# Miniprotein binders against a2bj90, part 77

Target 1, 235 residues: a2bj90
Amino acid sequence: MSRSARRKTSALNTVLRVVEVFASIQGEGPFTGTYSVFVRLAGCNLRCPFCDTRYAWSLEAGKPLGVEELVEEIARYEPSLVVITGGEPLLQRHPLNSLVEGLESLGLRVQLETNGILPAPARDEQLWRVYHVVSPKDVPVRVPGAKLHPSWVDYARATGRAWFKFLVANEQHVREVAEYVAKLGIPRSRVYIMPLTPEKLDMKELLELHSRIASLAVKWRLNFSPRLHLLVQLP
Short names: E, the ipSAE of ESMFold2; O, the ipSAE of OpenDDE; V2, 0.75 times the mean of E and O plus 0.25 times the DockQ between their complexes.

## First folded at step 8 (miniprotein)

Design jk5 (at its last look DockQ between E and O 0.68; V2 from the best seeds 0.80)
Fold by ESMFold2, look of step 8:
Structure jk5 (fold): chain B 235 residues (1-235), chain A 95 residues (1-95)
Amino acid sequence: as target 1 above (235 residues)
Amino acid sequence: SDEFKKRFEEVVRKMLELIRRYEKRGDRKYLEEALRLAEEAVRLARESGDPELISEALNLLNIALLLWYLKTGDPEYLEEADRVLEETWKIWEEH
């Protein structure tokens, strides 16, 4: 066996616990509307009552998948964006950095979704070069133990590759978000407010909620994020 | 009161640094130390009586347990992580 083959075999020892891989449209945040492949990693350090993906909470919900095989599977979709989500993807940080390396070697753009409790990427991580949408869970709806790590603000300022997305239901929530981001020094251009959607809305109610939150975004000079996949009934 | 908070913050900072070293190097020794520091953070938070510190410490312990499960495959750590998260919500409901 050649040295090249041995090195490829050694790379196969890097494994992620994956719940699902699927193609869809990124429905939220700055890349809304982009044809994407979603990689949902298992495990979360929170149990948010508004979580849409409770089936990914347990690490046992994921199946082990080698990074090399995962890169090949993703590439077959020919995505415009690879969205790494979960649970909380940063629980699997080491193999995640390997996945990012493989995806970037193919020229694929990567976005990570995180609750921001674990620290932002260091400069020597492959995740340093990835786009991040950070969704703090301590404002406006507080989840026990959730606390945004301050390194995410520094990372956003240093790289321009992070945005902060907040679930809001009303203007009081928006006011709380505005105060929070001002206190942390997060520019309004990096902030998205997004509708906090109950599970059982019909389409008319969903559109009305989007209209109300979008109007608040304009009033408060913040970016608006839809939940586009819900509006167009995609996964 | 402030003594426990200052020590808690130092323990948390060191724990997160060790987790970062583990994530970079893969050496089990960093994760072992991080787990011990997470347990110490929980003890300090409980002695302080501050529900906010207790919830934060339990979330950090949960993270360390999940990482340990990923490294070892021992299901007891996953079960402990679930119990720790349940406790954070019980504390939250009381306050």
Scores: ipSAE 0.781, ipTM 0.906, lowest interface PAE 1.0, mean pLDDT 89
Fold by OpenDDE base, look of step 8:
Structure jk5 (fold): chain B 235 residues (1-235), chain A 95 residues (1-95)
Amino acid sequence: as target 1 above (235 residues)
Amino acid sequence: SDEFKKRFEEVVRKMLELIRRYEKRGDRKYLEEALRLAEEAVRLARESGDPELISEALNLLNIALLLWYLKTGDPEYLEEADRVLEETWKIWEEH
């Protein structure tokens, strides 16, 4: 391999396309209420109609940022958690493993958000050590081409570091989630249902939707995820 | 048929294994073979006539093309990824 080929492969391992970096409260899933730095990566393999971060769909929406520079930027916020999100972060899995290594070397906890289409981490990846919130897009609202990779179920059982978050609008959706997780053998303790929020809900409508879905979570014996950041008007 | 589904699932499994090898080693040969297997998955899905398999295969092809863009910086891979994504949605709207 020429020095140029090694430099190009090295650059691919050390550069991420980043849309934004910001501090906020984690509003969703098992880490709700945690002071977090969000790293939103560019590019997604899906075009979910309900996506609230459509501006991250294109890989060109992200600026190339070095892993070392990104670790330094994150560390300045003194976060209790680093949340890696975006379109689909696992499109950038190679440099993402390097980012995780850098963050873990500083003692920072990391959570990944993923659509679960790409395989779960292998034992030799740095990503194996972090927390994962998997948001399947095949149930209950089907997105074209979305299918949960079965290795996420195995990863969840092996590590206890994965949770599954499903967007729901009504009781039929909650039923479909309950049937789906039973069929896959996902423990109910690892399942979160979250309100599917249409665009342009006012605060009253948003609270009513949260109340309805939370009541369904109790009825169906599932965990509830708020969209806390929307309720408290944080990013 | 159950036979087509089994062949499709095996191609998808091999493709995703090659993507993992690419992610670990950065070697273009794994990404080249992953793209060929994505195209084969699309072919098998089309032969089945199952819109779900076709949509899954097209999404895997889209992933392979996005990875090629990340590797090369060649905008032609983004244009092709967008075409594949448009086709995925068209198939979904027709069924």
Scores: ipSAE 0.890, ipTM 0.951, lowest interface PAE 0.5, mean pLDDT 93
ESMFold2 (binder alone), look of step 8: mean pLDDT 82; pTM 0.774

Design jk6 (at its last look DockQ between E and O 0.70; V2 from the best seeds 0.00; counts 0 for: pae E 1.51 > 1.5)
Fold by ESMFold2, look of step 8:
Structure jk6 (fold): chain B 235 residues (1-235), chain A 95 residues (1-95)
Amino acid sequence: as target 1 above (235 residues)
Amino acid sequence: SDEFKKRFEEVVRKMLELIRRYMETGDEKYLEEALRLAEEAVRLARESGDPELISEALNLLNIALLLWYLKTGDPEYLEEADRVLEEAWKIWEEH
């Protein structure tokens, strides 16, 4: 990089807008059940009606936090996994790469959650080496402007470090997901279907929905993701 | 037409490449050009009358505006990003 670009890169890579940091279990996707620290970054480029973290939509919902301080805070929890989520964490990609560098220097395993509209990591980014759970929002329930960037499929094939997770409510949704992933060439082993949970289900309804979607996962030979944190009442 | 949609897709592809370059380098020139291309994508999409293209273009413009807000701290970019997202949803609902 030029001298000017290096200076501006350093300024951008030292501060993240963070909504919350907390310990819990990863309740979704391939790392379900793992003792994790969650870092929720502020800002999202979408306004999904089914989002259960609407409080992270605005960039103003986060406070500026230094990357070094954040690494130290995360390390004190002694996590088995660091989950970077949000909003859309790739809006803060440059300082996020600095955070990943710091976490990896401590031997911490990192997983990113993204809607996949911004491109997958380049080979020379720290984010290249972390795990990614990509949740496209253009199928089965379409969100305006949501379109999975094709680089995520290429990244998944090249690295084996990306999985694709879809919210579904019924078998028609599962059929649409199956057609979508086949068209894009995403192997079934990389695909998770997860219950589209209304905000106010009671526990019985939540369990029934999990059972129905899990049965569909078996029928369609797709992986099932619970929303385990909801079932066990953790954040 | 196929020609029009191919032109739109080319502009969007270039814009996202510039966003990636900005995010990797921090070099403002990439973000400046990305914003220009996002605005061009919106013009092309509106001329097409296709609500799916319009909502896609507006969402991409929203991304560029959010990045400018992050870089500058200027609240006008955040306010415009909010307006752009509201327009994208309005058009989507009418479709």
Scores: ipSAE 0.665, ipTM 0.859, lowest interface PAE 1.5, mean pLDDT 89
Fold by OpenDDE base, look of step 8:
Structure jk6 (fold): chain B 235 residues (1-235), chain A 95 residues (1-95)
Amino acid sequence: as target 1 above (235 residues)
Amino acid sequence: SDEFKKRFEEVVRKMLELIRRYMETGDEKYLEEALRLAEEAVRLARESGDPELISEALNLLNIALLLWYLKTGDPEYLEEADRVLEEAWKIWEEH
């Protein structure tokens, strides 16, 4: 490899396509209520009809940002958690390992959000150390080409650092999730169901939906994830 | 057939393992081979006529093309990734 090819590979390893960086409360999953900095990465391999971040689907929607500069930007917020999200952040897995290394060197906790199509972290990756919230897109609402990679189940068992979050609208969806996690041998303690919210719910409708899905979570013995940020009107 | 399904699943498994190795190492050879295996998965899926397998294979091809775009900055890979994803949706909606 020429010195130019090594420099291009080294630059690719240190640059992320970033849509936005912002501070808020983690509204979802096992870290709900945590003061967090969100790093929304550009690019997704899916086009989910229910996606609330469609503006992040294109890799061109993101600006190139250096890992070092991004670590400094995140650190200024003094977050209790760094949430790496986007379209699909694992499309940028190589520079993400460098980002995680930088953040962990500052003592910052990191959570990744992923659709679970790409393989789970290997033991030699920095991503192995972080928390993961996997959101499968094959159940209950099927997105074309979405399939959970089986290594996420193994990673969850080996590390205790993965949870599975499923979007549900009704009891049939909750049943399908329960059957799916039983079939894959996912521990129920690591499963969250979350309300599938249409784009135009008022606060009353949003609360009624949360109440219905939370009651189903109890009935089906699953964890409930709110969309707390929507309920408290935060980004 | 059960044999066909096993063959497809093995191609997909190998493809995703090569993508993982590429993401860890940055070595282009893994991405080249992953693209070839994604194309093979699409070919096999089309021969089956199964819309679920076709959509799965097209999504894997989309991933490989997006990674080539990220590596090269060549917009042709991005355009092809979008076409492949549109085809996956069309196949899924028609069945």
Scores: ipSAE 0.880, ipTM 0.946, lowest interface PAE 0.5, mean pLDDT 93
ESMFold2 (binder alone), look of step 8: mean pLDDT 85; pTM 0.822

Design jk7 (at its last look DockQ between E and O 0.71; V2 from the best seeds 0.00; counts 0 for: pae E 1.7 > 1.5)
Fold by ESMFold2, look of step 8:
Structure jk7 (fold): chain B 235 residues (1-235), chain A 95 residues (1-95)
Amino acid sequence: as target 1 above (235 residues)
Amino acid sequence: SDEFKKRFEEVVRKMLELIRRYEETGDKKYLEEALRLAEEAVRLARESGDPELISEALNLLNIALLFWYLKTGDPEYLEEADRVLEEAWKIWEEH
């Protein structure tokens, strides 16, 4: 029986605007180290100065790809994790739910990366069952219009499938993150701090920065996220 | 004032809820009302003179315009979305 015959979904004619699909290692957050396929969707509702994927900002940067075709391409990599990122993937929520349905029908684990401005998934969405790494852009460095939607905290509490990740450069930033998450009621167990690497650093400097931020994570009883792909020189 | 900020935040909240209803139903009446509320948020923010509220409202309008572009394919919506986002950054950087 063909692979397409086992995917009897409503998703066959839905399209996504996709910038790139590639295999690598998830370098950040709770799934660090996992062999992953990254699906970068076009379009973003922010223009963060520290964004390392500016080429995905415009919806025109993406090519329309059918969901069924995309599922087949992803499956050929035999990934342990599918990471949906962008831009901001939730701008394309409807076809994204179709993609998630197709991937889950193959037993593939899915993680979404989002800036958290658009609301968290509802219980009847395919995205409800997906893992989410939410990166609020209003602390410690604030981006205009970047306000975390409160539903993400409710979603994290209800499901246990969301984590919150913050770029930090120093202890003052960590203090600001700690105050922010305490105010919003986000448990420390769901919080990651990650090194802010605004300029290219040599390996010694990268390791020193990682060591400093990891020490701060221990001191403040927060989870630490590396930027593992930088340490091992992967995309 | 605090009452003004609460009114502004209520408009923002309602607009985002309408976007979600549009995404769930496909019914363009929700997207039409979301755009109206985003435009109202911009008007209110400009009356306040508060650059933080103005940049927030312009980003909200950008979101509504992006959804209209996705629905219609009309490039004018994407072009306007880009313009309001640029304005939001100009206001933010000035302050």
Scores: ipSAE 0.631, ipTM 0.853, lowest interface PAE 1.7, mean pLDDT 88
Fold by OpenDDE base, look of step 8:
Structure jk7 (fold): chain B 235 residues (1-235), chain A 95 residues (1-95)
Amino acid sequence: as target 1 above (235 residues)
Amino acid sequence: SDEFKKRFEEVVRKMLELIRRYEETGDKKYLEEALRLAEEAVRLARESGDPELISEALNLLNIALLFWYLKTGDPEYLEEADRVLEEAWKIWEEH
């Protein structure tokens, strides 16, 4: 068995620009309440006015970390889930596939968070196997240049491993989400609405906002995502 | 026109496919062609005068430039990527 075909993956293929690694509770989406390690990748193709992680927008905000070192760091936390987030993680898709391979080899579950502008994983990617929470930025609050790539709808239907999370502030936003997902043929069981939280809400205002949006989720027959980490004061 | 929109959507599709081929192969030729197609998408979008198409095309150009930065480490690509996003916002706010 010839030892020769270890293609030297170029150093570029095994290095991620990472802003931070931390343990917390997943506060959002279908895995809410899960003890998770968050890997926040650097760089984003958007400048959302409501972004709570603006410090991750630049690729220069991230330190270069090797995939092997990052797998070892994550494994030390004994996570129930690894959450890959950041700006836009799929800007680093190639080394991210290597990271997923490493994490899955340890039996770790992985969830990706993405804005859905870049194409969904192909069947030959390691990313095909993981869970995805897609957060479109074209509805209901339009961010310039944001458009959901159609392949995410196909991926969701083929695998059942994708959910769509929408930021909403009022009933008009919830209506627009309902119309949008109906038009795209996204099953309502895969749709989450989440409170769009302005900066500097106090805990009372935050709870009132959650209550209003949760009531709208029930009225419109959509899933509700809390921002649980904000409610319990975790990172 | 429906024909124009179809042409734009085809350029966008091909650009993103070339980015994908670059990610799989590491061959810069796919990234060179992706950048060229992103520039073509911006040109076509500007000819339409549609702010939504212009912003979509500028975002694709931003993505291509970010991949060039990740490949080369040349800060000029990052600076241009930021300028392209600023332009997309300016166009969106003016319309």
Scores: ipSAE 0.873, ipTM 0.945, lowest interface PAE 0.5, mean pLDDT 93
ESMFold2 (binder alone), look of step 8: mean pLDDT 82; pTM 0.771

Design jk8 (at its last fold request DockQ between E and O 0.69; V2 from the best seeds 0.79)
Fold by ESMFold2, look of step 9:
Structure jk8 (fold): chain B 235 residues (1-235), chain A 95 residues (1-95)
Amino acid sequence: as target 1 above (235 residues)
Amino acid sequence: SDEFKKRFEEVVRKMLELFRRYERTGDEKYLEEALRLAEEAVRLARESGDPELISEALNLLNIALLLWYLKTGDPEYLEEADRVLEEAWKIWEEH
C-alpha cells in the first residue's frame, strides 16, 4: 500500500467524526417507536434557525472514531434500528459507506437522516440499500442554499426506501409543502409533516401543537410525524 | 441572466460529479478541481444577482471547504466555511 493509499485510507474510509452515540427511541417519521441506536456525525452545511442539534454543526464537535470500533459499540446495544444523523452525515460520505458496510455485515438495519442537498446514493454505494428520511430545508421555512437534489425523488421512486419530512407550524406552511411536493412529483404517501417545535414549550403546548399539526395532516391527506421522544422525554 | 443561469447549472453539475469521484476514490485532485469550480460558481452567481443562486453557490463552496478541512486538518478551511455560511445568510436576509 503506497503512502497515498495509506493516507486516503486513514483520512477518508476508516474514521468518522462522531458527536455522540446513544440508545433511544426513534421519535420521528416512518420508524417512530423503534428501539434505536443514534450515531450523530459532526458537521453541517446549513445553519437552520430551528435546528435541535446545533452542538453538531461544527466538524470540530466530533471526535474521530474508527469505523470498526464504532460498529462493535453499536452492536453491543442490540438495536432494532441504527439511525445515522448529524449535522449532515453525507459530508462524511466515504467513511459513512464503510460504516454501513460493517453494520450490514452484522444484519443491522440502518436509517439515514439528511437534508438532501448532496445527491442520493448511487447503486454502487452501501447507502443504496438503507432507509432514508430526507428533510428538505427549502420549504416551508427557506434556509439559504438548501436546495433538494432531484436525485432523491428518483431514488425514492426507484427503491421505495426514502421519505420526505417537513417541519410545519401552521396551515400556510402545509399548503407550501403540498405545492412543493406536487411540483417535484413526490407522492403524498412519502410525505410527513411534523410540528415545528420552539425550544421551550411546556407539555400542554407541545400536545396542542401536535394535535393541530396532526389535524392538518388529515385535512391535507399527508402523513403525520410526531416528535415522540419529546413527548416521552427521551433524548 | 439566462446565460448565467445555464453556465451556473453546468458548473454545479460538474462540481457534484467531482464530489462523487472524490467520495469514491479519495483522490484529492478531484477535490482540488471541485473547490475551483465552487469558487467559479460563486462568481457566476454573483454576476447574476440572484440571491437563490448565490446562496446555492455559497452552500456548495462551504461543502468543498468542509471536505478540504476533513482531508487536511487545516483550520483555515473550517473558518472560511463558517464565513461562507454567514455571508449566505446576510445576502438572503437582504432579499
Scores: ipSAE 0.817, ipTM 0.922, lowest interface PAE 0.9, mean pLDDT 90
Fold by OpenDDE base, look of step 9:
Structure jk8 (fold): chain B 235 residues (1-235), chain A 95 residues (1-95)
Amino acid sequence: as target 1 above (235 residues)
Amino acid sequence: SDEFKKRFEEVVRKMLELFRRYERTGDEKYLEEALRLAEEAVRLARESGDPELISEALNLLNIALLLWYLKTGDPEYLEEADRVLEEAWKIWEEH
């Protein structure tokens, strides 16, 4: 392999397009309440109308950052968890494996958030070792071109390191989620329903919505994810 | 038809495996073949007339183009990715 080919492969492995890095509390899913550093990657393959991070949709919204520099920046926060999110982080899977390797070398726990359209990690990827919260966009809200890749179900069964988070507004959505996960053979213990907040609600409306969806989670025997960051007014 | 759906699913399976091979190796040949298969998936989906299959195929083509942009830095791939995604939305909203 020529020096040119090694330089091109090294550049792909070592640079991420990053929108922002910040410390907060994980507000959603199985790690709710965890002091976390959020790494928001640029670029998404979807245009969800309910997306709260539309500024991350373009790959051009992100600055190129080296993996080493990003690991050092994250480590300064002394996080209990590193949350890799964005648009769709798996668009940058190659340098993302290098980032995970760097973070794991420091003993940091990593959670990936993904829409689940791209395949789950393989056993030889660094991403195989991390936690995943998969947010399907085909049920109950139907986003064009969204389909959960079947390998996420297999990954969840093989590793126990995946959860599925669904946005729901009402009992019909919760029914559709329950039917969908039953059809795919996803255990209910791995399923979270979360309030769909397409509009900016006031605190009273937000609490009422949380109460309704939490009650439906109990009724349907599913886990509930709050949007805790909205309730406590954190980023 | 069930035959078109089966052919489409096989093309999509091969394409997604090529994305994974590209992501592991950085070998451009896997990305070239993945783009070709994305275009074939769009063709097969259009022949089916199924809006769901067309939108799925167009999103996979969008992903291929976004990966080409990340590889090359050529803004034409980004512009084409946006056009393809807009078409996926249009087809979905009209059906």
Scores: ipSAE 0.851, ipTM 0.928, lowest interface PAE 0.5, mean pLDDT 92
ESMFold2, look of step 8: ipSAE 0.798; ipTM 0.916
ESMFold2 (binder alone), look of step 8: mean pLDDT 84; pTM 0.805
OpenDDE base, look of step 8: ipSAE 0.844; ipTM 0.924
ESMFold2 (binder alone), look of step 9: mean pLDDT 83; pTM 0.800
ESMFold2, fold request of step 10: ipSAE 0.812, 0.808, 0.798; ipTM 0.919, 0.918, 0.911
ESMFold2 (binder alone), fold request of step 10: mean pLDDT 84, 84, 83; pTM 0.805, 0.806, 0.803
OpenDDE base, fold request of step 10: ipSAE 0.824, 0.620, 0.811; ipTM 0.921, 0.854, 0.918

Design jk9 (at its last fold request DockQ between E and O 0.63; V2 from the best seeds 0.78)
Fold by ESMFold2, fold request of step 10:
Structure jk9 (fold): chain B 235 residues (1-235), chain A 95 residues (1-95)
Amino acid sequence: as target 1 above (235 residues)
Amino acid sequence: SDEFKKRFEEVVRKMLELIRRYYRTGDEKYLEEALRLAEEAVRLARESGDPELISEALNLLNIALLLWYLKTGDPEYLEEADRVLEEAWKIWEEH
């Protein structure tokens, strides 16, 4: 075996690899419009062609930050919501649970964004009480290996704290999402469809796409998510 | 292929359960076992010839390697994780 068991001190187990921390408006999902601090964690288990945060794909893109230091930095912004995103934040689950504990001790509301391949929180995890927006990548545009873990549906039913968000470009995509969520038993009240934006859209094209997808959301009785930060040109 | 798929899904379920135990405890024995099960999942998927199973298995192996990199700091695990993920995309695009 060429892989030897190497273990660093406990400091590595308590740090998060962080790409960026910044204040903005949550532009997507059920908390759209909320003054938020974003914590973008490094590392992703996928290489989605439509990803708009490719700079966070490598774990080496992140700087190691201690959880206590990060809580203090976040608190200075006085956010209404802390959005933990990435890459895939659940790759760093140990220190992430510690971060959530620190943020909740300050009364800060936390939302996690995940592709849902790693399992949902267990009841004894700090992440259990946090809001989750799960973006499965196996429908409608399929990414290899992107299979939603079934525990996310169970978690959503048990807690009411998870929603499922899908990038769609047209009605065929919406039909595929509707079939997928029905097969998995995901209630439509937990489903958001959101515009799949090509990389170089002007504002007119972006608004037209939003209008079409919003109309489809009404037609299919699904929730609509904008990409509000793109519309208002915020990070 | 149905028997391979059933066996594959059981291996994947066990692997992900071990990752949950690793998250709960920090005990690397669970991660070591998870890595071995991810490698078994890749073997089973390749024997099936199903590109969807192969891509899923390689993604799971990539996850296990990324977790080892986070645990150890050894860049070999990160490099192997990247190679495994590239292989998953190559197989997917060819089918």
Scores: ipSAE 0.771, ipTM 0.903, lowest interface PAE 1.1, mean pLDDT 89
Fold by OpenDDE base, look of step 9:
Structure jk9 (fold): chain B 235 residues (1-235), chain A 95 residues (1-95)
Amino acid sequence: as target 1 above (235 residues)
Amino acid sequence: SDEFKKRFEEVVRKMLELIRRYYRTGDEKYLEEALRLAEEAVRLARESGDPELISEALNLLNIALLLWYLKTGDPEYLEEADRVLEEAWKIWEEH
């Protein structure tokens, strides 16, 4: 292998395209309320019309950052959790395994957010060890080309380190989620429904929507995810 | 036909498994074969005329092209990925 091929393979393993790094409170899913550092990776394989991070869709929206430098930056915040998000973080899966290895070496907990189109981690990947919040885009909202990869269901059963978060606007959406997770054999204890907020709501409308969806979560025996960061006006 | 759908699902399964092997190994041969299988998935989906299958296959091709861009830094892969994704949306909205 030429020196050029080794440099290209080393660069692939050690460089991430990062949009932003910031500290906040995890507003969503099983880790709601956790002091977290967010690492937003660039690039997404989807163009969801309800996406609140459209600026991360292009791979060119991200700056190249070394894994070592990024681990040092994250560690300075002393986070209770590192949240790897973006467009779709698993597009950068190769250097992402190196990032996870670095963060775990410091004793940091890691949560990945993914649309679930790409396969779940294999047992030999560092990503196998982290927490995953999978946000399917095929149900109840239908995004073109979105399909949950079946391996996420198997990963959730094998590890207990995956949850499924669904965006819902009404009771029909909650019904569709309940039917979908039943068909796939996903335990309800691993399912979160979250308010779909396609438009900028005022605080009163946002609270009303949260109340309605939370009541539906109780009725349908599903977990509720707030959008806590919107309610407390954090990033 | 059920046979056609089964063939499509098998191509998609193989393509995504090759992507997973690429991520573990960095071996370009898996990415080359994944691109080829994504193109085959698009061909099969187009023969079905099913907008859902076409959009699924086009998104898989988009993924393969984005991975080629990440590997090479060649902007042509990014431009093609965007075009393929726009086509997936167009097909979905027209049906």
Scores: ipSAE 0.890, ipTM 0.950, lowest interface PAE 0.5, mean pLDDT 93
ESMFold2, look of step 8: ipSAE 0.699; ipTM 0.880
ESMFold2 (binder alone), look of step 8: mean pLDDT 85; pTM 0.816
OpenDDE base, look of step 8: ipSAE 0.889; ipTM 0.950
ESMFold2, look of step 9: ipSAE 0.725; ipTM 0.887
ESMFold2 (binder alone), look of step 9: mean pLDDT 84; pTM 0.815
ESMFold2, fold request of step 10: ipSAE 0.738, 0.734; ipTM 0.890, 0.891
ESMFold2 (binder alone), fold request of step 10: mean pLDDT 84, 83, 84; pTM 0.816, 0.804, 0.817
OpenDDE base, fold request of step 10: ipSAE 0.886, 0.884, 0.884; ipTM 0.950, 0.948, 0.948

